# Designs tried in a protein design chat: VHH binders against F-box protein At2g26160. Part 1

Scores and structures below are computed, not measured.

Target 1, 331 residues: F-box protein At2g26160, of Arabidopsis thaliana (Mouse-ear cress) (q1pez8)
Amino acid sequence: MEKPEWSELPGDLINLTANRFSSISDVLRVRSICKPWRSAAATPKSFQCNLPSSNKMIETVLSPTTFFRVTGPSSCSYKGWLIRTKQVSESSKINLLSPFFRQLLTPSQQTLDLLKFEVSEIRQSYEIHIFDKYLIQGVIGKEGPSHILSRVVFLDNLIFAVGQDDKIWCCKSGEESSRIWTKIKNQVEDFLDIILHKGQVYALDLTGAIWWISLSPLSLLQFTPSIPMDYDGYDSCNKRLVEYCGDLCIIHQLRLKKAYIRRSQRTVGFKVYKMDEYVAKWVEVRSLGDKALIVARDSCFTVVASEYHGCLNNSIYFVDNVRKSVIRMKL
Below, numbering starts at 1 at the first letter of every chain, in headers, positions and changes, except where a header shows other numbers; antibody chains aren't numbered by Kabat.
F, E and O are the ipSAE of ESMFold2-Fast, ESMFold2 and OpenDDE, as the mean of both directions, binder to target and target to binder. V2 is 0.75 times the mean of E and O plus 0.25 times the DockQ between their complexes.
Where letters were taken out, [cut] stands.
The coordinates of atoms that the task and the answers printed are left out; those that the model quotes come from them. Centres of patches stay.

## First folded at step 1 (VHH)

Design c1 (framework vhh_8cml_1)
Fold by ESMFold2-Fast, scan of step 1:
Structure c1 (fold): chain B 331 residues (1-331), chain A 124 residues (1-124)
Amino acid sequence: as target 1 above (331 residues)
Amino acid sequence: EVQLVESGGGLVQPGGSLRLSCAASGFTFSSYAMGWFRQAPGQEREFVALISWSGGSTDYSDSAKGRFTISRDNAKNTVYLQMNSLKPEDTGVYFCAADSGYYLPLDSYEYDYWGQGTQVTVSS
């Protein structure tokens, strides 16, 4: 729009942008969608897939979510906000979500007119929702299903995910009747993450080795050696794959092995490594420079810090399991 | 325009039966999970039953198990609740709810669409 009177942000958006990533947990319901969101987000579709479990088929739903950078009027050069959206099926309603949390945290009565804002798609992701009695009744971790899926990646006519059994599962994206999750055969390794990188799907195993998923025949082939790391006094409990400056990198999330002095296990730091393809060695990334890593539950990605309000250079943003809030750590 | 319209409520004697229907329009019904909730006078809205997109999965509250059956007809855009062996405790306004294929939250305010409800009274 060329309307010159739209030069100031509404109070609710100013509050959202004034919040640091470490404190952001706002959820907004949107009654209108802007033209860019209609164009970009209209492509992703929800998928029903069936998961075999204990002689039953349980329904899984892949719900598209899109990460956007939202800025004010297109004629102005200024920072934007990181927003995650989930479209309510066939509704003009879009839920605005925290980039870091899977679920809608609170129902919102606020609405946003996005026709006056510029939006740029950063990343598409999918949340996996399982229709299962134990999950619906909130009985997670006691009598839940044996297989819960995470980390969805699409390649060609295939959908990949990591199961709760730490194995890679695959589903065809075609007609609904063919969308049945199947475990890839002959997996000895335990996997933590998968990523689409340069047109190929890579999987990360528990030892830090990267595996390539071959599509013909469907199989896992070891791409890199394990990372031989022992962090004295630390537990590398969570490892994620991320694309940083065109390179495939591994993020190691560090916690103290024993917390007898503290009541809960806290994240105390991060280490980031990339494969040096020339010398076939893992090389520590000691600085993210002008960039930040967003470590969200269902996705991990890089942003240019200067393009976002409240985002600092050389930083990693993640969810703190102790405070249930977003925390920043400098790399 | 999205609409859920409940019907089939009424007055019934203890031990009797009722069949509730919920007619859906304005959205792709086969892409939505459907649920039934009820609200008794002076009480919060409580979960009764739910059914997945295809009808392949169902779940029930403890009070509804063995007595109520939820079903759906995707060709007719309709979800049903067959209620047998009705008790005075089943009295309340019964609401139809739709969710966009997400696992169904038991918290009523998190559903995408709601009907206006139909009164069920179990009284001698």
Scores: ipSAE 0.011, ipTM 0.414, lowest interface PAE 9.4, mean pLDDT 70

Design c10 (framework vhh_8cml_1)
Fold by ESMFold2-Fast, scan of step 1:
Structure c10 (fold): chain B 331 residues (1-331), chain A 124 residues (1-124)
Amino acid sequence: as target 1 above (331 residues)
Amino acid sequence: EVQLVESGGGLVQPGGSLRLSCAASGFTFDYYAMGWFRQAPGQEREFVALISSSGGSTDYSDSAKGRFTISRDNAKNTVYLQMNSLKPEDTGVYFCAADLSWYGTLSPEEYDYWGQGTQVTVSS
């Protein structure tokens, strides 16, 4: 038999689910669309927001994607697979995407047979595709430039993103003429991440402080103090926001400070903190217990490990910038 | 020059015990999580046990839980594997490995440095 395409997926979580998908790939097809899948299709299809740059407007396209947990209707294990999907415009066709990478998991002609599986929505997110002759002139293939705007959050008629300039940008989702990215005024801090939490948009700055985005007027208000932790011998090279057990938490991704070895730029470990609102202090989360964190390019979220094939307790799944593969680390 | 040297392997009866040692040199040992892996004849390398860089956290394969204990001495740049209640299925070449991370990983391909291995044979 030919090696299944799923076997090209990296990482523990994806590798363990790939064998199950490959075993049923020949029987999968879309016969009917369940309400969760139709709901994903009912959210705005891909739409354009333009980014001003010098003497031109750079087209950015926002594409909705949804993370689902998929289980068999007669499954005795209760475990499912984590998939990401993207709806094709005005089609019943659903593209399966890697949870961690911007790519199709199956060839364009393979589909998921929804009558044989139960699906539950885990997370809604958006991919940004940026189109500009200057940016894409030297790019061949499926990988587009995606680093100018990232970390998209959709709230009502407003869309927020983090720019490559480490500032928060905003646009309106309404009329086409109003879909122009603008930088929020009077930003002094540099930002790493944004998240929608309990109906509010929060932003994370370089110092580990969380800011709240006020909508009237549109402004950033400091919500938490900075994290004063000194990681002896280590740098927090990246930080992400995540919701863990109903609390807003910060993930610190750590590397060695000294670059005397080739692998010193790699992630060597993680620290997770939540705000103790009662005493106004950052408190380290020393264990995720029965849960795991999924740190994806477009979204960061918590799963109950026992509900997923190949997912381990007290674990963080992420893509390493050096190894270009999905890696699991224990917290 | 980076080097990991395993010792303590040998022939033992079922139900017996062995203590493996791995002496490390040429790198900053206390920055690395350490793992033990084994390879049976005709099989791929499989995870046995790991210990965090500080020594504060350990993990074991299901077959090793309750029987094996991993430990380390950062002052001596050495990691140990105490193996009790040995079974014929434990026969194989045991490798120590170093990963530049706090907590280590279950995947052998992610480790930075490897020893040459020490033979463990459990036979009557």
Scores: ipSAE 0.012, ipTM 0.503, lowest interface PAE 8.6, mean pLDDT 73

Design c11 (framework vhh_8cml_1)
Fold by ESMFold2-Fast, scan of step 1:
Structure c11 (fold): chain B 331 residues (1-331), chain A 123 residues (1-123)
Amino acid sequence: as target 1 above (331 residues)
Amino acid sequence: EVQLVESGGGLVQPGGSLRLSCAASGFTFDYYAMGWFRQAPGQEREFVALISSSGGSTDYSDSAKGRFTISRDNAKNTVYLQMNSLKPEDTGVYFCAAGPYDSSGYFESYDYWGQGTQVTVSS
């Protein structure tokens, strides 16, 4: 009967990032001055990938997405703002985005002295954009949170992604070679997420089991047993992989079960488990300490809370699809 | 433009069966998740069943599990709901919905909706 204790992501964290830049031209100026911004602009731009399908009306595009920490002048330099950037075209233009949504940040009318700001790259990821040529806008899916996540990871000369068929696909990367996506053979499982951890690619299946992607031969090997789906009457079908303090962890998003509906209307909590790499068993993480987890649509990562304005210790920041807003929950 | 046209509804006795069909056009059907929702008089729209774009994964509400089967024919751009052991409480308007491949049991996940087909289970 007790309602969950929710707070919105601190308004100063989101609102201040939206008000710190006045235009895309200001971002281009930062890029020319700061090496981290220049590096983001130099990463591969959006590219076509042709999944083996006979359907000529569907195009898939991978778009680079980079998360940055932006710090102001020396008086406040220990704390920063989390922003997301995306390359939109073949030009050197980059867009400033909300960390949690595909929306452009709305700039303030006040200009910033960009020479006073320092930027640090936190995370590089890629979004999978699926275009349907029958649609006027072409894009499949709405701007906002996803219940089944698409993630792209790079290892050596290979790119791995979870496809729309919930299977693991891979292609070879290279400037001069054509990119052809192929499905890894003999997959019986359906996958929710993939992550690069300590030089290895791991995949999470619907039952909560972790699979390791072997490169020689290219195959999936079960690494952990499945985890129970039943948490005191909660629906725990939404699961993510994240790295926390060097450990591979699984995040279970809990929704209250209803008698007539398998899925509840709202997220009521989280459970976090870390993999004991020596025995391949799950151990519950009871506290995130001085850290927070950022659970974004295409990325899930850990931050040190004290390095960000308005970020609290031992917290998980996420988008709840029912509420359509960023929410904080204490672990 | 996107169109979803439901058919197969009707009046049936308790314990009977119906097969609903949803014909889709105006989008690349085999790249969308498809769902069925229902709405009884005076009630909010309720999730019934979901099928992934490939047909490899399905989900059901607790009330539908074991009695209803969702399926799809990507060559015919059609999704089906086979309803067995129908009960009076299954009465309602059944809606077909299309959403991105990551759609779930929440109706907010779906962008395209049919007009619905009436199912009445009467004794």
Scores: ipSAE 0.083, ipTM 0.538, lowest interface PAE 4.7, mean pLDDT 70

Design c12 (framework vhh_8cml_1)
Fold by ESMFold2-Fast, scan of step 1:
Structure c12 (fold): chain B 331 residues (1-331), chain A 123 residues (1-123)
Amino acid sequence: as target 1 above (331 residues)
Amino acid sequence: EVQLVESGGGLVQPGGSLRLSCAASGFTFDYYAMGWFRQAPGQEREFVALISSSGGSTDYSDSAKGRFTISRDNAKNTVYLQMNSLKPEDTGVYFCAATEWYSGLGDSQYDYWGQGTQVTVSS
């Protein structure tokens, strides 16, 4: 299995403090993130919300995670490493996470002098932690966090997410009494992904259609037609939204439908599509050029390959759940 | 290797009960929502039940509500379907499936599938 070297960190980069990182994220910018996108996506700290379920409220915590590019102290090297960080909810400390996995990276005993490194913010993402204190292992009074992939986007004072029921939910980020998730009304489709793109929130449904979220009134409006993606012998069960070169694109992850269990479960390729507005049809993106796509569990984004150690042009990096490793496929 | 292995199927009379088990290996089980689907002869595959990764949330088809209970044991990497008050209409092959997303109706969202176990309800 080809290991992406750019995702491997020196051991001394693991021990960082929240105060220094907060300062860095407030000041530094990357060329692929414009001010409107950054300001619309940014909230710096975890906060508690409530998710109604039947006749009870379920505690929910939104935890921000930030992707950074870290470069060495030499001005002769512009290549860096991709890292992901998470603020500890009641602490000034930062947890260093794998860019592709939910797990915390192995802690280092060494402290890092941040003055020797340049750090640039790539993007913000959010994890939803759901707590069910009475049903875990059937023990009353036990508490335990549950972690399910869900995409969260912020637009002004509103928060949008794909819920556990594959519907779009909305929450106001204001005072605590307003932090109650409400399902957007009249949804008949199931949703796979949500993204903030050029100041607008878009959602991807199970059929491959993209929907726009209107704020007045709050509603989902179909933006593109459904795109049936059936290839003989392939399953396109996993679809993601990504921004590529200013365009909103759909990534289709392909798996074999063969009788052999191993072959039915393995990713064999990707297809990337954008809508050609001039001819009103989906157009395959056949090459990513000098860029690569990062398909992480809770986020999907584009990077310039030459800015990262070991990152190749025209490549997609993703998690292979069978091998429990990050793999690369050429588009 | 990722595997989902169903067991517990068989022949039962109307009004009887069965408990299906699905043993999972080769992936981080407690990160996945687990579902049960069934397929009767001449019919399309249909959703039966779903349980979240933590076990805190469940969903059921209208035909399963009140009769079936889905549960899981993350320490044993196993999901269960307790089926009570079985009807001839419940006859079919029952499949276990795993997904990173909690989805009750979207079988195309499920990444891993078992081979299925036969359930026959007849007198």
Scores: ipSAE 0.000, ipTM 0.143, lowest interface PAE 16.7, mean pLDDT 68

Design c13 (framework vhh_8cml_1)
Fold by ESMFold2-Fast, scan of step 1:
Structure c13 (fold): chain B 331 residues (1-331), chain A 124 residues (1-124)
Amino acid sequence: as target 1 above (331 residues)
Amino acid sequence: EVQLVESGGGLVQPGGSLRLSCAASGFTFDYYAMGWFRQAPGQEREFVALISSSGGSTDYSDSAKGRFTISRDNAKNTVYLQMNSLKPEDTGVYFCAASGYELYRFTSEDYDYWGQGTQVTVSS
């Protein structure tokens, strides 16, 4: 299979995604000259929360990230490219990132022609960075072991996240002194994902069951049974939540079982399921139609394929865990 | 400084058992997934087993499943690999590794920290 290169960008978009806005004046200038850029340049704030572990408090930072669709107004095509941006803490600087990787794009540019581009916000998410005392003291640098694959959901005055311990954690979003992560009590299950859907927070466990978070008292209540099916010849050890056509869906990432030990543990396919409201059971989604799913590290979402350069209908885009590149699979 | 120190390797006859240990220090152990990899002479590193940060989820290579058990003790910052029914094909240097990546923990490039390895030899 020929791999699509979501990190391959046209020259003008490479210029946009490679440049760093070096001051607050640059951000304010962007806001003043383009309506979509003014919306995009709104500055979501980073949150600092303390994470208690056995006998210490660990600093954690929630860093806002935003996925955008970028289009050129001079193009006869309404197609755009997917980019991700990240705000630099205590700075007006905005880093331009690969949509699928936690890295900056390489080409350096001095100036951007902002008048050539339209920008639409697709998704907002947060990355969680954990700092322990050795990293905070400057041994490694301020940013800790930052490969935390956790989704963050805001509901009312509360922040929810899946921790590296596969449990649901909660933090208050108010005053900094009150922002202490706590585990939701009585969790037996391990959780893979969390999503805000129609004003409710849902969590996905290892077996494919969906749980909802009750706020009075704060607790997890099982919403669906585990998905009742066999994956003959496959492992389904990675699952994500996504909204598809207004419905909450589960994506099952399948890995082929092999008789020998080898480096390669590749994804070989996907299954997508949604709740059928009329019969109250899980129904396989066999086609995404004119849409595609973006399975990124910090977010999972649906796009209309025709709105993106190189994006095909009925497709799932994800990071290949062997080749470290973006791969497309047809559903 | 980050350290992973393996122990428990050795020479064993086919059908025998070994228990490997990996002592971790210098990072927040209970927030990392832990894995075991092995490298046979002249070959690339191969995945053997992994365990989630909480210990609630495990996964194994196809040849390890049913024979090997990975476990961890977060209070002791230690991960273990119990190897039963050992075969000559299991011979290699076994490496302990730590990963902050939850979804892509099946390749060596997904792991942030590595130990020096411990030799396992299965010979008649």
Scores: ipSAE 0.000, ipTM 0.185, lowest interface PAE 14.0, mean pLDDT 69

Design c14 (framework vhh_8cml_1)
Fold by ESMFold2-Fast, scan of step 1:
Structure c14 (fold): chain B 331 residues (1-331), chain A 125 residues (1-125)
Amino acid sequence: as target 1 above (331 residues)
Amino acid sequence: EVQLVESGGGLVQPGGSLRLSCAASGFTFDYYAMGWFRQAPGQEREFVALISSSGGSTDYSDSAKGRFTISRDNAKNTVYLQMNSLKPEDTGVYFCAAVPYYSEWTLDEADYDYWGQGTQVTVSS
């Protein structure tokens, strides 16, 4: 069978061995299989919104994106590549976004023709863009992949987000022009992340505590105790929520913090903890087995390693701020 | 066009004081956190001080704590660094920088979007 020239892979299509490739030249025409993976958690096709801001000159836009697994023709190999794209419309051509690196709203020059590839939807995500209306180009946050994060969850007819004030806001889903954000009352803590797990919305605060969002009345209830992380010389604020094998987990990204050197925020390792709901304790996950964690800017999720080219078992893939490349670490 | 213009540097004796100013234009100043960095002769650039967009939070390097005070005036689009009890080790070019978020972990110069040209501070003994 004909195979694509691997040296010609698109630049926004990345081998999970941390290698970047060029465009694909020779591929057989195939039908797209883009279908929603989870209909119960599906968002409206055209979700976009402005997040609340206290400054009239600053606009924060949350835009939908989708992670896909891309393969060649059916029955060749079940292994594929991870891509991120703008929400797919009715076109057979999609604009590629980097799954790990910051992208400006300027359209990508790299496109993928879905009629030539088998494409399966892995996860919906949301890209955040911050605009300064005073600037000619408008877009801010120009350097580094990780300092602008989207933190949003959909539940029934509600949208929850962590705003630029690190507080949780909510609005009703519906027409974009009618969305009005309301801040949840009496928030003392600042929040790092938010996730939908088993039909409930959970938020992670700066102290490592998990909070549950009650819908009647709309309020926050502390669900777990704080998790003090005593890592001398490390930045303890780099924590993400993820679902792993049906469990709610926290990923601790360990970074060096040094005031006297340039680019002091180098990742040196990871720790993963799962919530034991019965005993209300965090239990360290020592191995990811046949799975890998993808720690991307706008999303954090689990994949089966064997389904991806160059993806290794028991691994975490993330962006290194020093090398500006996708790095793998074994858990 | 974004501009950050530092001023107030000069020659001062050990134990003296200087007040640096950084005038900003071309962006929404009251949304950005502002930092001061310095570069000594023959050394790499290092963090000195950081102030949040509202002025409600500040952070300092260990060498600056207790001696330097960072402040800002959003009505004037200006950030200041008041330097007291100056030491020969404080000699260097002082740079103003802007970043669109505040964090006590934001010490990496690569995170800053805009930089000034710098102003020379010399502490002669």
Scores: ipSAE 0.328, ipTM 0.708, lowest interface PAE 2.6, mean pLDDT 73

Design c15 (framework vhh_8cml_1)
Fold by ESMFold2-Fast, scan of step 1:
Structure c15 (fold): chain B 331 residues (1-331), chain A 123 residues (1-123)
Amino acid sequence: as target 1 above (331 residues)
Amino acid sequence: EVQLVESGGGLVQPGGSLRLSCAASGFTFDYYAMGWFRQAPGQEREFVALISSSGGSTDYSDSAKGRFTISRDNAKNTVYLQMNSLKPEDTGVYFCATEFSGYDYLSTAFDYWGQGTQVTVSS
């Protein structure tokens, strides 16, 4: 099933997403700021948590990032831009980051004069950076220096993350200078994702089951049954958790079942399922209506499409592993 | 430097068994998923089996289910493929693979491959 050689994924959608989200720094004036974001109260700062690995401790640093909706200089526009930011210093500068792509330890040098813009916080997240030279050298040529822990979630005095060992790890927050990641005990399952939803931390395992993290005692309890997914020639190559319209949902990224080489591992579609609380069954979400899902590396969340430049209804925005660019697909 | 070295291939009669091994070095083996793929002459590589970093989860192609078993020994940095009830259509070069995508540590993207080991099923 070859299409014409000039037929590709809609180039205008790819260009629109890249232009609108990645080039915002070219549109906004680059200036030193005198104060942080207008409505942001007590921006969290980076801190260190050490990760045991074999016979050594790996230094990990959690760096806060925030997703904002920013309107242009004109007060008449209700549409805004989705940006991700990292604060360089308390009194001076906000660096702009791509909403979808990770940054190296050296942050972007683009800064904003926030006094000219209206901003609203959409989501708080954390990037995890590691400083183990041995492991970083092993991934030369790959994007980003962090590769051990992902998907940071805070609940009470605890920090949770998913490790490359497919286990849930936890660390105490607070003011300790020497914090240590530890695995939650008695994990038989392997995990893909973790999310804070309605004051509780939920984890998604490889079979599509959702688990609840109990804090007293600290343990994982199965919340939903497994959901085996096979879509007649498609496999679910990745699964993520997201909150949609108050419900906890699973996003399935689909690839061709026969396509196990790099070029044919490209995402070809999505399925979204929510847990029906009344019948205790998975129910397919067939349309996102006026909303879009943002599937970013460190976070998944819902936006109202009409509030953003270049954002379309009933759409999922994600990074294509083959093209290494932001792609939109309609649900 | 990431290296994967397959062994255990050979000539076997239909209905026979083989155990493939893949010795890994140059990375923290315990943290990465491992897979087996195969390629017949003139055909594209096809997925055979996948095992998670801990060994707690496995997945198989439809042709391998019920006949093949993937396992790993993290203490020995080795992944195995036990192949039973072999058929002529199982003939091919079997490759060990692992991933270092950098975009998502838990998402499947097999970037590193061994040189392969030949499996021939014939009478």
Scores: ipSAE 0.000, ipTM 0.205, lowest interface PAE 12.1, mean pLDDT 68

Design c16 (framework vhh_8cml_1)
Fold by ESMFold2-Fast, scan of step 1:
Structure c16 (fold): chain B 331 residues (1-331), chain A 124 residues (1-124)
Amino acid sequence: as target 1 above (331 residues)
Amino acid sequence: EVQLVESGGGLVQPGGSLRLSCAASGFTFDYYAMGWFRQAPGQEREFVALISSSGGSTDYSDSAKGRFTISRDNAKNTVYLQMNSLKPEDTGVYFCAALDTYWSGYTEREYDYWGQGTQVTVSS
């Protein structure tokens, strides 16, 4: 089968976000003049939590990161720009980032009028990091590896994440909580992703099976059968969960089984499967229609392509490990 | 776009010195830890040195301790590896890599961005 043009770069999408929106970073400051703006766009503060490691407790920070759609001057244009923001752990500083990379978008020297812009929250996510003292000293090497958590999901007073050990971890949120991460007991499978969908937390394992997280008692229950790991000469080791048109979908990132001459394997295509919730089985999605998927490091989400400058229909935008740039592939 | 460009490799005699540089662009350099890895002919990549995002903490492989020094200049978006008392077993391609501060830093799989590498050969 014909493969997508994988050497083509969606440079315009990233350039429009990185270059033309630097001046809009002024509206993302914690000291907003407009109280309704501050309430509507207020990012949850970073907070400390604790990760058990061997015989000690590692201090970690949960830092909020938010994707916004921003529209320009009042006119008949409904197209906007995709931006990402991040808060530094111990400060109130908010950084404007590329939606795909942790690039800081340098703000212009212009001051922007908050009342001239419309901002819509698209996706909320969190990053977990270890303080510098634990990254180098006392956590790694002779004292053992550090634990890293990703793919953070909130449900009520609970926080779920995927650990570097490929297990699901849970932490209680709230001001009275000790915020100590604990691993969900008796996990046999290794997990790649988690998502909140229709009020339920679902986890995706390495074989492509989806699991439901039951809260009473806290446990993992298998919801769908496995999807074959390899098919027709391709390796689909990297899988992500995404919500598409109200349905839970899985994205398979395809790489050739044979190693390339290059030191990193390149992505050659994607397959998308929709979960049929009534029969708990996957059905291939052959077209994204007027939509595009954004496959970022800590989040995957759907956008309506026509609402964004430089975004194409039926497309998947992701970061390529070999080229170190944003790539677009048509589904 | 993200770029990591290594320079400073070359041929040197045993006991000699080389200084490797890695110029970074296209990402928020001072939020990333930086590492150096090397790959000898026919072997897997191995960890050499790591420096925290602020430059306040460093760590080294056992073979590099006391001989190599990693440093960075966040104003210039550059990381350096000063290599002294070079030995034939230090021969290999040296790679600069950027680490998300949320990872441990000792395995190549954890690094988000990689340079193309620069050849270091230690022989007479």
Scores: ipSAE 0.000, ipTM 0.173, lowest interface PAE 14.4, mean pLDDT 69

